# Miniprotein binders against q56419, part 229

Target 1, 326 residues: q56419
Amino acid sequence: MEGRTLEEVQEEVFKRHGVLVPKKELEDLAKALEEAGLLLTEKVEARLKEEEEKLKRERPMRLAGLSYPEGEREARAFLEAFRASYPGEGEEARVLLMPHLEPSRVPEVYGAALAALEKTPPPERIYLVGVAHRPLKEKAAALPVPFQTPFGPALPDLPALQALDALLPFELFNTPLAFREEHSLELPLFFLKGRFPEARVLPLLVARRSPELGEALKVVLRDFPGLLVLAVDLSHVGPRFGDTPLTRTLAEEARRRDLGFLERLAEGEPEAALAFLGANPTRIDGVEVVASLLPLLRERKGKVLAHRLDLEAPTLSAVGAGTLVL
Key: E = the ipSAE of ESMFold2; O = the ipSAE of OpenDDE; V2 = 0.75 times the mean of E and O plus 0.25 times the DockQ between their complexes.

## First folded at step 15 (miniprotein)

Design kg1 (at its last look DockQ between E and O 0.87; V2 from the best seeds 0.00; counts 0 for: pTM O .777 < .8)
Fold by OpenDDE base, look of step 15:
Structure kg1 (fold): chain B 326 residues (1-326), chain A 104 residues (1-104)
Amino acid sequence: as target 1 above (326 residues)
Amino acid sequence: SPIEEAKRLIEEAIRLAQEGREEELLEKLREAIKILIENGASPEEVAEMAFRLAMEFVRRGAPPELILRLIKEVARAAEAAGASRETVQRIAIEAYERIREEVG
């Protein structure tokens, strides 16, 4: 009915089909549709509850066979090809900023991340901080279960996750359904697990800036040392994001903001990086993550290894991606 | 008195910890904290008492996981008592650091 009255629907049917449907029949149909809608809602709720219960055990792959190969042999060849796409050498990372964009769009950026990981001693654990593209009940969340990958499950670091939860003024283990299809964790995790098969993982999502997360992680990282990974994209410009089609001027502005953000991070000035963006008119994805992790990014000098503004031709839109080592 | 009742619950919690009955321990701790809050204890006072309890468990060889659970229960209780998130986090971090200094 889309906000129409029964009389308006009756009139429309009469105009279209030459049949006057009695109001009672329309009422009965509306009631039947409402009942069917309620049944669908109950079924959806039951299904979501079942999926939530499954997420208490493991997070299955969602993008295997789509964004990356499902089979381990093919997955290893995929990693090698991505590494080969970046002609440079990496540097040792204590903090790695890498994209979560579809890998095929920015292969050399992921290749740069792999190059950095080659120079990085195997960590005991990886703090993987992604962007929540779905609402969270809190500013941040974690899922303390194995994440499936072609290389086997990425196992959670339960002691470190428990310590992190204890130091947060909110429940860390919230909104498990937000992790179900979150690509900001799944895509980076493919590369990370492929490189460091024995590393435990702390899968974290940030929906809104949480200074509390940074303060807690600062303490936890001291006692539970590991690699910090920021899985974030950069600018989002063009019609898909509410802009005009990509122009040279818009692309130059996106690149300027992306590089200006990354360079200030590379200088160990994360507050300056945030200030540089201001209202973030090009919609840099990683802002809330960086704002949450300020205590961990301060005074760390590093290097920008790669950057790309990738055009999505069908929508004349573009997304920025970068790899930064600190 | 409510304070004496809270103390009894704490003593019972300590006994339960020695027996490995962690869930019952946490229940008794929550009950003790509730009694304290209902009788006008500040979030800081609750945190200090909980810290002392946690330290007693540490001295008795409680596993690190139980200590972290205790800290979290204290944080929840402080929040329930109307403490700001900033205050709750400060209390949790302080408790954690103090325990760490004592245990190594």
Scores: ipSAE 0.719, ipTM 0.866, lowest interface PAE 0.5, mean pLDDT 89
Fold by ESMFold2, look of step 15:
Structure kg1 (fold): chain B 326 residues (1-326), chain A 104 residues (1-104)
Amino acid sequence: as target 1 above (326 residues)
Amino acid sequence: SPIEEAKRLIEEAIRLAQEGREEELLEKLREAIKILIENGASPEEVAEMAFRLAMEFVRRGAPPELILRLIKEVARAAEAAGASRETVQRIAIEAYERIREEVG
């Protein structure tokens, strides 16, 4: 009823249709619609409550059989195939930037990440920082539960997560439902757990720039050393993202932005990397994570191992992905 | 005067910790933090009060988990009292660092 009285609705119906609907019939209809909406809302809220309670125990696989194999043997073969798609050698990583784009679209980019992990001593824990694709109640969030993988559960590092929460000016454990289908954690985690089966994980999401997260992580990483992983994609261009159809010029610009961003990060200059993007015209989604983690990225020099701007032919759009070690 | 009142509340919280009266302890802690924030205490002053209480827990053999919970309760109380998020974080980090330095 949009805040109108029933008399106003009755008058409008008469003006439009030439029929005077009795006020009782309008009242009955409004009541029925309101009751139906309340019942649907209650059912949806009850279901969401159930899902939240389940997520307090574990986070199940959502992409097994879709993006990676469900069985452990097949999953190990999958990892080795991806490593083989990158012919180069990796480099030891203290910080690893890797994609969360569908693995089959950028196999050599994930292969480069595996090559880097091959050169990296197994860490006690992995700080896995993805990009929230659902709203968070705060700028960042974590979910302190096991994440299921074909290689077994990736166990949370509860002491490190608790320390991180204690050093933030907001509740870190704030939006469990945002993790339910979050591929920016699940897809990189498959590769990370496969290579580091004993490492515990801090599964983190960033929705918006959080300098507070970076300041807290600087302290926590000092006392709980581990591998920092930025699980981010790069440019998003084309009609799916609000542009004209992909042209050679737009693709070249996206590639230039991706590589310029990565190269400045590799020089240990994250502020310069962000400044290079300006208004971020190609919508690199790594910006919020990098901007949150500046204290952890400054002065860390490294190397870009791989990049691809991958075409989405049905949408005339493209998404960039890269692998950077610091 | 307000700082002295907050100190008395923290001393009372320490006595309650010795007696195992956890709910009452947290009430006193929250009140002390509220007084400090409302009267313009520095993050260092607030963290010092948290540190004093934390040392009683350390003396009693509390695991690091409980110490971190205490720091988080201080941060929550400061936020509830109207401290900026920057100030809340400075308090939490300062308290953490002081406790870490003392315990090793």
Scores: ipSAE 0.856, ipTM 0.944, lowest interface PAE 0.5, mean pLDDT 91
ESMFold2 (binder alone), look of step 15: mean pLDDT 83; pTM 0.814

Design kg10 (at its last look DockQ between E and O 0.93; V2 from the best seeds 0.83)
Fold by ESMFold2, look of step 15:
Structure kg10 (fold): chain B 326 residues (1-326), chain A 104 residues (1-104)
Amino acid sequence: as target 1 above (326 residues)
Amino acid sequence: SPIEEAKRLIEEAIRLAQEGREEELLEKLREAIKILIENGASPEEVAEIAFRLAMEFVRRGAPPELIFRLIKEVARAAEAAGASRETVQRIAIEAYERIREEVG
């Protein structure tokens, strides 16, 4: 219909098919098509509302049987295999940076995170900060419900979440649907819940840097102590991400930026880490999370335990992952 | 005059808090915060209101969750009245810190 009149449509039908369709029949058809579109929109809206209501009660596993085993016994064996893929010892973490990349792609990086958790006293709660892959209504969001895992539900720390919400100038509980398929929380949570079955969780997402989140978390973490986890990936390079095919030069640059970023974080210099990346030409995934959490990262020194830039041969691309303890 | 009206509304909210009438006090609180923000009250002045109301809730044995909700309602009222997000957050943190100092 592209702004054409019914008479123009009528003429086109006559030209193409030799039939003169009365204007009323064309009007009736247009109304029927409009009504069908309204019904589809209402059905989609009803389904989204139903999904949203379900997420207000719990967040179910989406990656069981795909990225990790569904059964508890198999899941524990999976954890042990990942720990074994990292032969070193960890260090105690007050802040842990770990990936959210598919675990089988970077097993020793997740293994290093497990090694750090072995040295970390069981926390009362875990502040799990991932990267939103769907739009949020605000710069950051939380979902204050149990997240299901093969090890049982990871229960939310409701008092800490409510305190955090109170200290933000926006509603923290703002986009439940963004959590529905969000692997940046689910994949790290599997490892964290497996090692700290009694810890409560604050499941947080960052879409865009929020200094307000960092200021609020500094206060909340002081009064509700726990483990802060940055669940982020590093460089994304190659054609899948808008670059030329992966070359030795591009891979070397991505590795240099990954390690330079992590090392500056390990020196307690998060602003320097961000400045080192500049315009972030290798698309390090964790920048918005780090930029949000500056007050929690300043002057906190630590160690890089592992790094891998993992090749995706079919796409001539690569993704970096690392483990950092502060 | 606007300051006197805001003071009257705050004193009403305090009395309602002393009586445990949470929903009624929120209406008075929102109106008072609006007047204060529109007339240039500092974040500290607005946070003091949240602190005073919180102490009445503490006296009545309220759980921490109600205190957090009170702080959030003050922040919401300030935002609705046109305060910048930076100012809204300063109000909330100042109120939280004052309350924490008194009750831990």
Scores: ipSAE 0.818, ipTM 0.926, lowest interface PAE 0.7, mean pLDDT 91
Fold by OpenDDE base, look of step 15:
Structure kg10 (fold): chain B 326 residues (1-326), chain A 104 residues (1-104)
Amino acid sequence: as target 1 above (326 residues)
Amino acid sequence: SPIEEAKRLIEEAIRLAQEGREEELLEKLREAIKILIENGASPEEVAEIAFRLAMEFVRRGAPPELIFRLIKEVARAAEAAGASRETVQRIAIEAYERIREEVG
């Protein structure tokens, strides 16, 4: 711990182990680690095992009271405020690309997603594809359990999940601990559950491009129709991500990459969108998700509803966020 | 011949399915798929095995979940026999589509 804040350690533990350890527990763990000189104590292993066993039953909220309200009434008011932040009208979505960034940073982008959802007939199920910010055993994973939300549990579509698993050349239900703190699912799910309380959910994570996932989902979506949601952020630029502080030039390049990516997706050309990014020098978060879902994105025309490059002033870094309907 | 042996094992698996002996039928299924893969059977030929067994389950009123589990067991057996990920997925999708066409 010499020189690191508890928050930095929390973030590192989050990055390394896929676990958001509460600050108090990190304090206890830091104390135990200082005492034991071991990175993983038997106690930590036992706790991880306990958490894994809990994840066989449900995924609890982790960001309630932080990123969104815990109470249902307050949560509904939160949705209304976010919707109000976007002055436009939405369009019906069969595919929705939306952010998973902290909602307060890009309210109008989430507002645009809500506007699209207002024009979308209630789906029977939602395929929610997030980004794995932690290592997965496989290229993709699913967690077939209820996800808690202020609006009640988002229940899994077990038949559709089982069909998807059957069509994959790997075990879909892997790395349950990666889902415990994954905000790329939790944050979008808040908005989705609030709008479609009766929809079943398929919570999916992508760590690396999986063409196999796209091929399997193409079959599954035919027989188990639903809304496909890509919960992805766009460019990540600045010191937090290994760049110099944000400049006008760097911001313009990030915007160019973000919009060029989204526009090509809106034209139904996902391969062109990927090719446009090349080596992805601005670190667009959603690349591996899009690369996995090519069969589902081809020839679908749509519209970019919102985009923002949001400055994190304390780090002089910025993250891109967008909302696209197809 | 290896193909004849695989066919015999599938007939045994079908009988075991008729008796409700699921674990034993899976053993025979795995063995049959191993023989097929090791002897260069096409994904379509392996999928046919899954289809035949699935039809027996359907006849018995098995729910869709059991059919999906069967397809997954076929995929696992193919992987265990050394099939590529591409081949495994082709087997699974082909089996699924054939079953879907037959039963809806």
Scores: ipSAE 0.783, ipTM 0.911, lowest interface PAE 0.5, mean pLDDT 90
ESMFold2 (binder alone), look of step 15: mean pLDDT 83; pTM 0.800

Design kg11 (at its last look DockQ between E and O 0.91; V2 from the best seeds 0.00; counts 0 for: pTM O .780 < .8)
Fold by ESMFold2, look of step 15:
Structure kg11 (fold): chain B 326 residues (1-326), chain A 104 residues (1-104)
Amino acid sequence: as target 1 above (326 residues)
Amino acid sequence: SPIEEAKRLIEEAIRLAQEGREEELLEKLREAIKILIENGASPEEVAEIAFRLAMEFVRRGAPPELILYLIKEVARAAEAAGATRETVQRIAIEAYERIREEVG
């Protein structure tokens, strides 16, 4: 109804339906719709506030029974099956890049992450850096509460989180609602908590590249040592992502971009990895996380353990996932 | 002068910290930070305020959480006073490093 008078609406209704509705009835309807819209807005706001208050105390599992088993015994068997999907050996990680794609789509990629964790001494804490799929009030955010898992709650490292917040020029604890449905933390956390049940967690999201986050984390990681995990996916190609139908040529380009990116990271050259992608034509979603964390990635050499570009047959699209240790 | 007023407010904030009057302390701190930022104080000069107040809290046996809160309050005051995010972060990191060097 923007820019239209009631008379214009009345005329259009008459043209479309052959009924001349009296102006007063249209006015009454418009008023009732406006009041109903205000009521719906109030109900939505109240629900969101209630959910926000709940998230100030804990973050419940959202994907149990969907992406991984709900029970602890079944969850441990799930981890064993995923490890078995990767027949190779891991290497010790100070930094681990792993996916957040649905685990059943890339079992050997998650298996490679588990292989790396087998070689990694249990850390006191895990810096888990995911990708925000909902808008944040700032470039990055954290939620300093327990995250529920089938292996028990993943407890926050409150001292490290407070130190991180103090070293940022913005409020770190912003946008709790963005964590409500965030699978980029929940899916990797299942694997990490299952392997390191005593580790505390710093659950972090990046929406847009933040050099300030990297500078602060450099200081915090020095004083609160732990495992840095980049929970990111790689190329996104095909019609679901705005491309032409997925072709062999597009898939080959996506794989080349994924591997070239990972290989340059493995050489300790994160700026070169970003430069290699240029305008990021295959939409690697790890770019904003890597760009935020440059001080922590420079000169760290490592190895690519696994990669898959996984086909989504119904959508004729594909998503890349990889495992990198540094 | 503005700088003399900021120094006076800092000394008053330190005295309030010794007396356990946290709300009044924060008001003086915010005012002092605003004056310093508006008059072109370096990040190191602003971080000195956080360091001096933190040492008084350390002497009283304050937990690390309160020290980090103080650093954050200085950063918040600097941003409210119009400092760039780069400057705010330099203040916070400098304060943190100075405090850490003194107390380990």
Scores: ipSAE 0.800, ipTM 0.922, lowest interface PAE 0.8, mean pLDDT 90
Fold by OpenDDE base, look of step 15:
Structure kg11 (fold): chain B 326 residues (1-326), chain A 104 residues (1-104)
Amino acid sequence: as target 1 above (326 residues)
Amino acid sequence: SPIEEAKRLIEEAIRLAQEGREEELLEKLREAIKILIENGASPEEVAEIAFRLAMEFVRRGAPPELILYLIKEVARAAEAAGATRETVQRIAIEAYERIREEVG
């Protein structure tokens, strides 16, 4: 009945079945469907409330057995294989930009991240900043609970999270349901927890640029030092994202945008990186994260370790991924 | 007068702070702040009162968690008084830095 009048439905039933259903019966059916819809809505709301209450205790794995192995032994072998896919050596990272794309699509990019982590002294805490692919109530959010991984739970740094909340002009602990299925945190966290099993984590999501987040984190990082991780993808081009099928020209433009963005970040010029993208016609995923963290990225020189534009053949679309150390 | 009532509540809150009764302190502080806001106190004035009360706990060796909570309450008080987000954040950072300077 979506968008149809009862008369239109009556006419359709008559045309299809040769039966004239009385208007009263259609009204009764519409009411019953509405009541059933209301019941479904209440049931959905109750379920969402239950899920929200669960997220007050822990964030379970959602992609275990799909994107990465559930078992610890297999998970360790997975890490080693990904590390092996990158033939180079890493550099020590104070800031790590890495992808959150499906790992199997860009193994060498994750391998580069692992290579960087090998050269990085174990941090006390990891500030893991992902991209919100679902709406947040605020520009940014955190979930102050353990995140399950094959290597055990990634425990939150509650003191540092509380300090961050204290320095934000909004409630940091908002929209817990946005974290339930957010892969931008789960996938990077697998690699991070595997490498640094004892590190506490601050799982953060950015939906929209929040300069307030960068200013708060600048203060917090002084007193609660740790590794900053930007879990972001790069260009998204092709039919899945509203473009024509991938062509050489479109791929070259995506690569140009990705590399130009990463190179400017590597030079310690995050504002120049954002300016280079302009309207972001290739839809670089990480722009809102970078725009939020400007105070932490300025004047830091680093190196691009890996980049890939990965073709999704069934959709003739492509996603960019990169690894940058600062 | 509402102002006299707010002053009494602030004095009571200070006493409660001195006794380490944090829950009761926060209740009295919120009530006092509400009265001040309703009577035209500025965000900065409200924040300063909240900060002074927070410092009573700080000086008595309040745990870090309580200190951070109190900073958030200072910021919330400023917000409730009509401060912009920028002003709220500035007030929170200033409060944090002032406390840090006091405790090391």
Scores: ipSAE 0.602, ipTM 0.818, lowest interface PAE 0.7, mean pLDDT 88
ESMFold2 (binder alone), look of step 15: mean pLDDT 83; pTM 0.808

Design kg12 (at its last look DockQ between E and O 0.88; V2 from the best seeds 0.82)
Fold by ESMFold2, look of step 15:
Structure kg12 (fold): chain B 326 residues (1-326), chain A 104 residues (1-104)
Amino acid sequence: as target 1 above (326 residues)
Amino acid sequence: SPIEEAKRLIEEAIRLAQEGREEELLEKLREAIKILIENGASPEEVAEIAFRLAMEFVRRGAPPQLILRLIKEVARAAEAAGASRETVQRIAIEAYERIREELG
C-alpha cells in the first residue's frame, strides 16, 4: 500500500491469489495496521522520554558484571590485575590516549594506561573524550550528571562544563540518550575513577570533528586544569568493517597505520598524524577526536607505551588499541 | 535609526542589570543584539556588551553561573539574528576572555 491505491492492492491480490478482496476489507486492514503502529510508536516514545529523564539525573553502570566486576572489592582486584599485565613503567600524562575496546581483549594496553596514571599527579578533573556510537544532535555532546562506577559515582565538574557550553556555538547538553549505552566513556571511566577517585569528570562525546570544541577546550582547560583523556580505538579492519577477510597484509597495514598515527601524535604533530592517514583506509576511529582537539595536541611531545591489533575471531576482523602519553 | 535604538536598548539592559531584573534584561538584550548583528556589528562590539553587563552582575555579587548564562544568551541572540557559528563562538570567547581578564 506504500505509494499505491487500495484499488491497485486489490488488483495485485487478485493477480497473485485469485481472490477479489472487497475494498472495505482492505481499508479495514490498513486502518488496523496504522492503529497498531501508532500505539507501538507512542509506547516507544514514552519509554524513550522516561529513559531520557532518568539520564538527566545520573548515568548508571551498564557493563558491570560483563566487562568489569560489579562489586568494589572485585573491581579493585581487577584494576590490579590489569596493571600487572603491563610490566613497564609509565610516564606522567597531561594528555592520555587510551582505548575503549573491551578490556579483556587488550589487557596490557589498559595496563599501560594505569602505569601512566601512577606517574600522574591526581587531577582535580578529567576531560574524558569518547566517540559517539549513536547520533548526536550536534558534533559533540556532554552529559552533566554522575556516572556510576563500582568505585562510587564519578561526579561531574559542573562549573567547567558550564564554561565549555558557554564557549560553544551550539548546545553542549544536547543528546542524553546517546550516553545511555556509550561504552567509550564507561570502560575508560572504570579505570580512571579507580585510580583517581576524587577527580570530577567532564564526560564528552564527539560524533564528527568539531574545531569549535577544540577552541573552547583550550580556554576551559587553561582556567580549569585537568587530565585530558582521548578514549579512542585505532584501526578497524576486516569483514565487519567492510573489508575482505583479514589477511596478513591487511593486518600489517593496519598496524603500520596505527603506529604511524601514534608516533606522529607523540612528536606533537597532530596535523601530520591526520595527513599520514589520508582517507583513513583502516578506519582509525580516533581521527574525529584528534581533529577536534588539535589546539590541545600541538607541540605536546610524549611516548607510545603500548599497542595491540586484536583479532575478533568470529568476524575475522581486528581492532587496534594503543596507549599514548603526552 | 537602528543603531540608536540598539544603544537605547543596551542602556536600558544595563540599568535592569544594576537593579537585578534578569528576565527583563534578557528581552532587551536579545532585541539589541538582533539590531546590531543585522547592521554589521563586529564580534568584539557584541562581546563588549556582554562584558559591560557581566560587570554589573559581578558588582551585585552574582555567581559565576549567571555570568556564563549571560555569555550564552548573547551568543544565542547573535545566532538567532543570523550570525555564523564561527562568529557566534568568537563573540562568546571574546566576552569570556574580557571578563576573565578583568576579574583575574
Scores: ipSAE 0.826, ipTM 0.928, lowest interface PAE 0.6, mean pLDDT 91
Fold by OpenDDE base, look of step 15:
Structure kg12 (fold): chain B 326 residues (1-326), chain A 104 residues (1-104)
Amino acid sequence: as target 1 above (326 residues)
Amino acid sequence: SPIEEAKRLIEEAIRLAQEGREEELLEKLREAIKILIENGASPEEVAEIAFRLAMEFVRRGAPPQLILRLIKEVARAAEAAGASRETVQRIAIEAYERIREELG
C-alpha cells in the first residue's frame, strides 16, 4: 500500500486476481486487513464462505456499469456500437478466439468477434474457456451456475458439464471463488449472451496447461456440440509486467509474437504456435488455454480478423488482443 | 485370489444396484476397483466393471446423469487406489465410450 492509489490496488488485484473489487470494498478490506494484522480473520473467512455459498446459486455481474452497461437497452446499444467499430465482415466460427481485455481498450477486436458471431448459426451451447487470474486447486475448473448478464442469466449446460467432469481425472467443480470476479469469463460472456440469448454455457477456467481437459472436451463436444470460445489476451509488455517502457522495438516484438501465434493457429498448427513463443518473453496470456485445447485446434484452418496492441499510456505498457475464427 | 474377490464384490454391487441401494453399491465398487488397481488390472478391465454396472442402471431406468456419476465414482476409486491421472482418464473415457456405443 505504500504510495499506491486505491485505483492502482484495484487494478493490481484485478491483474493478479482477476477481481475488480469495488473501491469501497477495497477500502473496507484494506481497513479490515489493517485492523486484523494481515491475517485472514475469522470474519474474512466467514465472508469468503458466504460468497462461496452464493456462488452455488449464481454468479452475479461484477463489471456491469463499469465495463459494460447494466441495463438491457443500453447493453444492446453497446453491442451495436462495438460491432460498428469493426468495418469488416466476419466468418462462421466453430472456434472463436477473442479477448477478455477491457472492451473500451480494443473495441474493434470485440467488433470483429461480433462480426464472426453474426455469421455463426446459433449454437445450443457455448464452451467458454477463460484464463484463471487467481490460483485454482486444479489445472482447470468450472462453475455450474447461472452467470448474470444484462440480457438475463446465462444458464449452465449441466449435462455437458457433468460429462466433462466424468471424463477428467480431477474434480472439475473446484475453486468456486476464482469465478467470483474473473473478468476473462464475464466480459466475453456479455457479447456471447447478447448475440446468442438461448445458448447454454460451460464456463471454464484454465490456470495451467491441462492436456486432460482437451482430451475430455474432444469427447464431450462430439456428444454435446457447441461453439468453443477461447477468451484470451495476447502479449503483456511494459513496466506493469516487468519490462522497460514501451518502445518501438518492444511493440514490434509484441506484435510479431501475437501475429505469429495467431497465424499459426489460423493454419491449424497449435503446437507450432506454442513452439514459436518459446519461453513466451512477451507474456501471451492465452498460452495455457491453447496448450490445454490442442486436440480441438489441430488441423482447423481459419482467419485472423483483428489484432491490436493497445497502449496504456499512464503506465507506458501495452496489451495485445486478437480475434481469430477457426 | 484378489481377482476373484473383486469379481465377487462386483456381483454384489450388481445385486445392490438391482435393489436400488446406491450408496452400498458404491462402497463395494470402490473396494473392487481398489483390488483391481492394486493387482495391475488394465484400464479396460476397470472400465468393463463400470460398463456392467451402467447396463444394470439403464435396465432399471436410471437417467443419464446417474451413469455419468457412476463413471466419476469409478474414476475417483481408481485415483484413490493410486492410479495415475492418465490411467484414471483412460478408464473414464473407455467406460464412457463403451456405454455410449451400447446405448446409442
Scores: ipSAE 0.778, ipTM 0.913, lowest interface PAE 0.5, mean pLDDT 89
ESMFold2 (binder alone), look of step 15: mean pLDDT 84; pTM 0.820

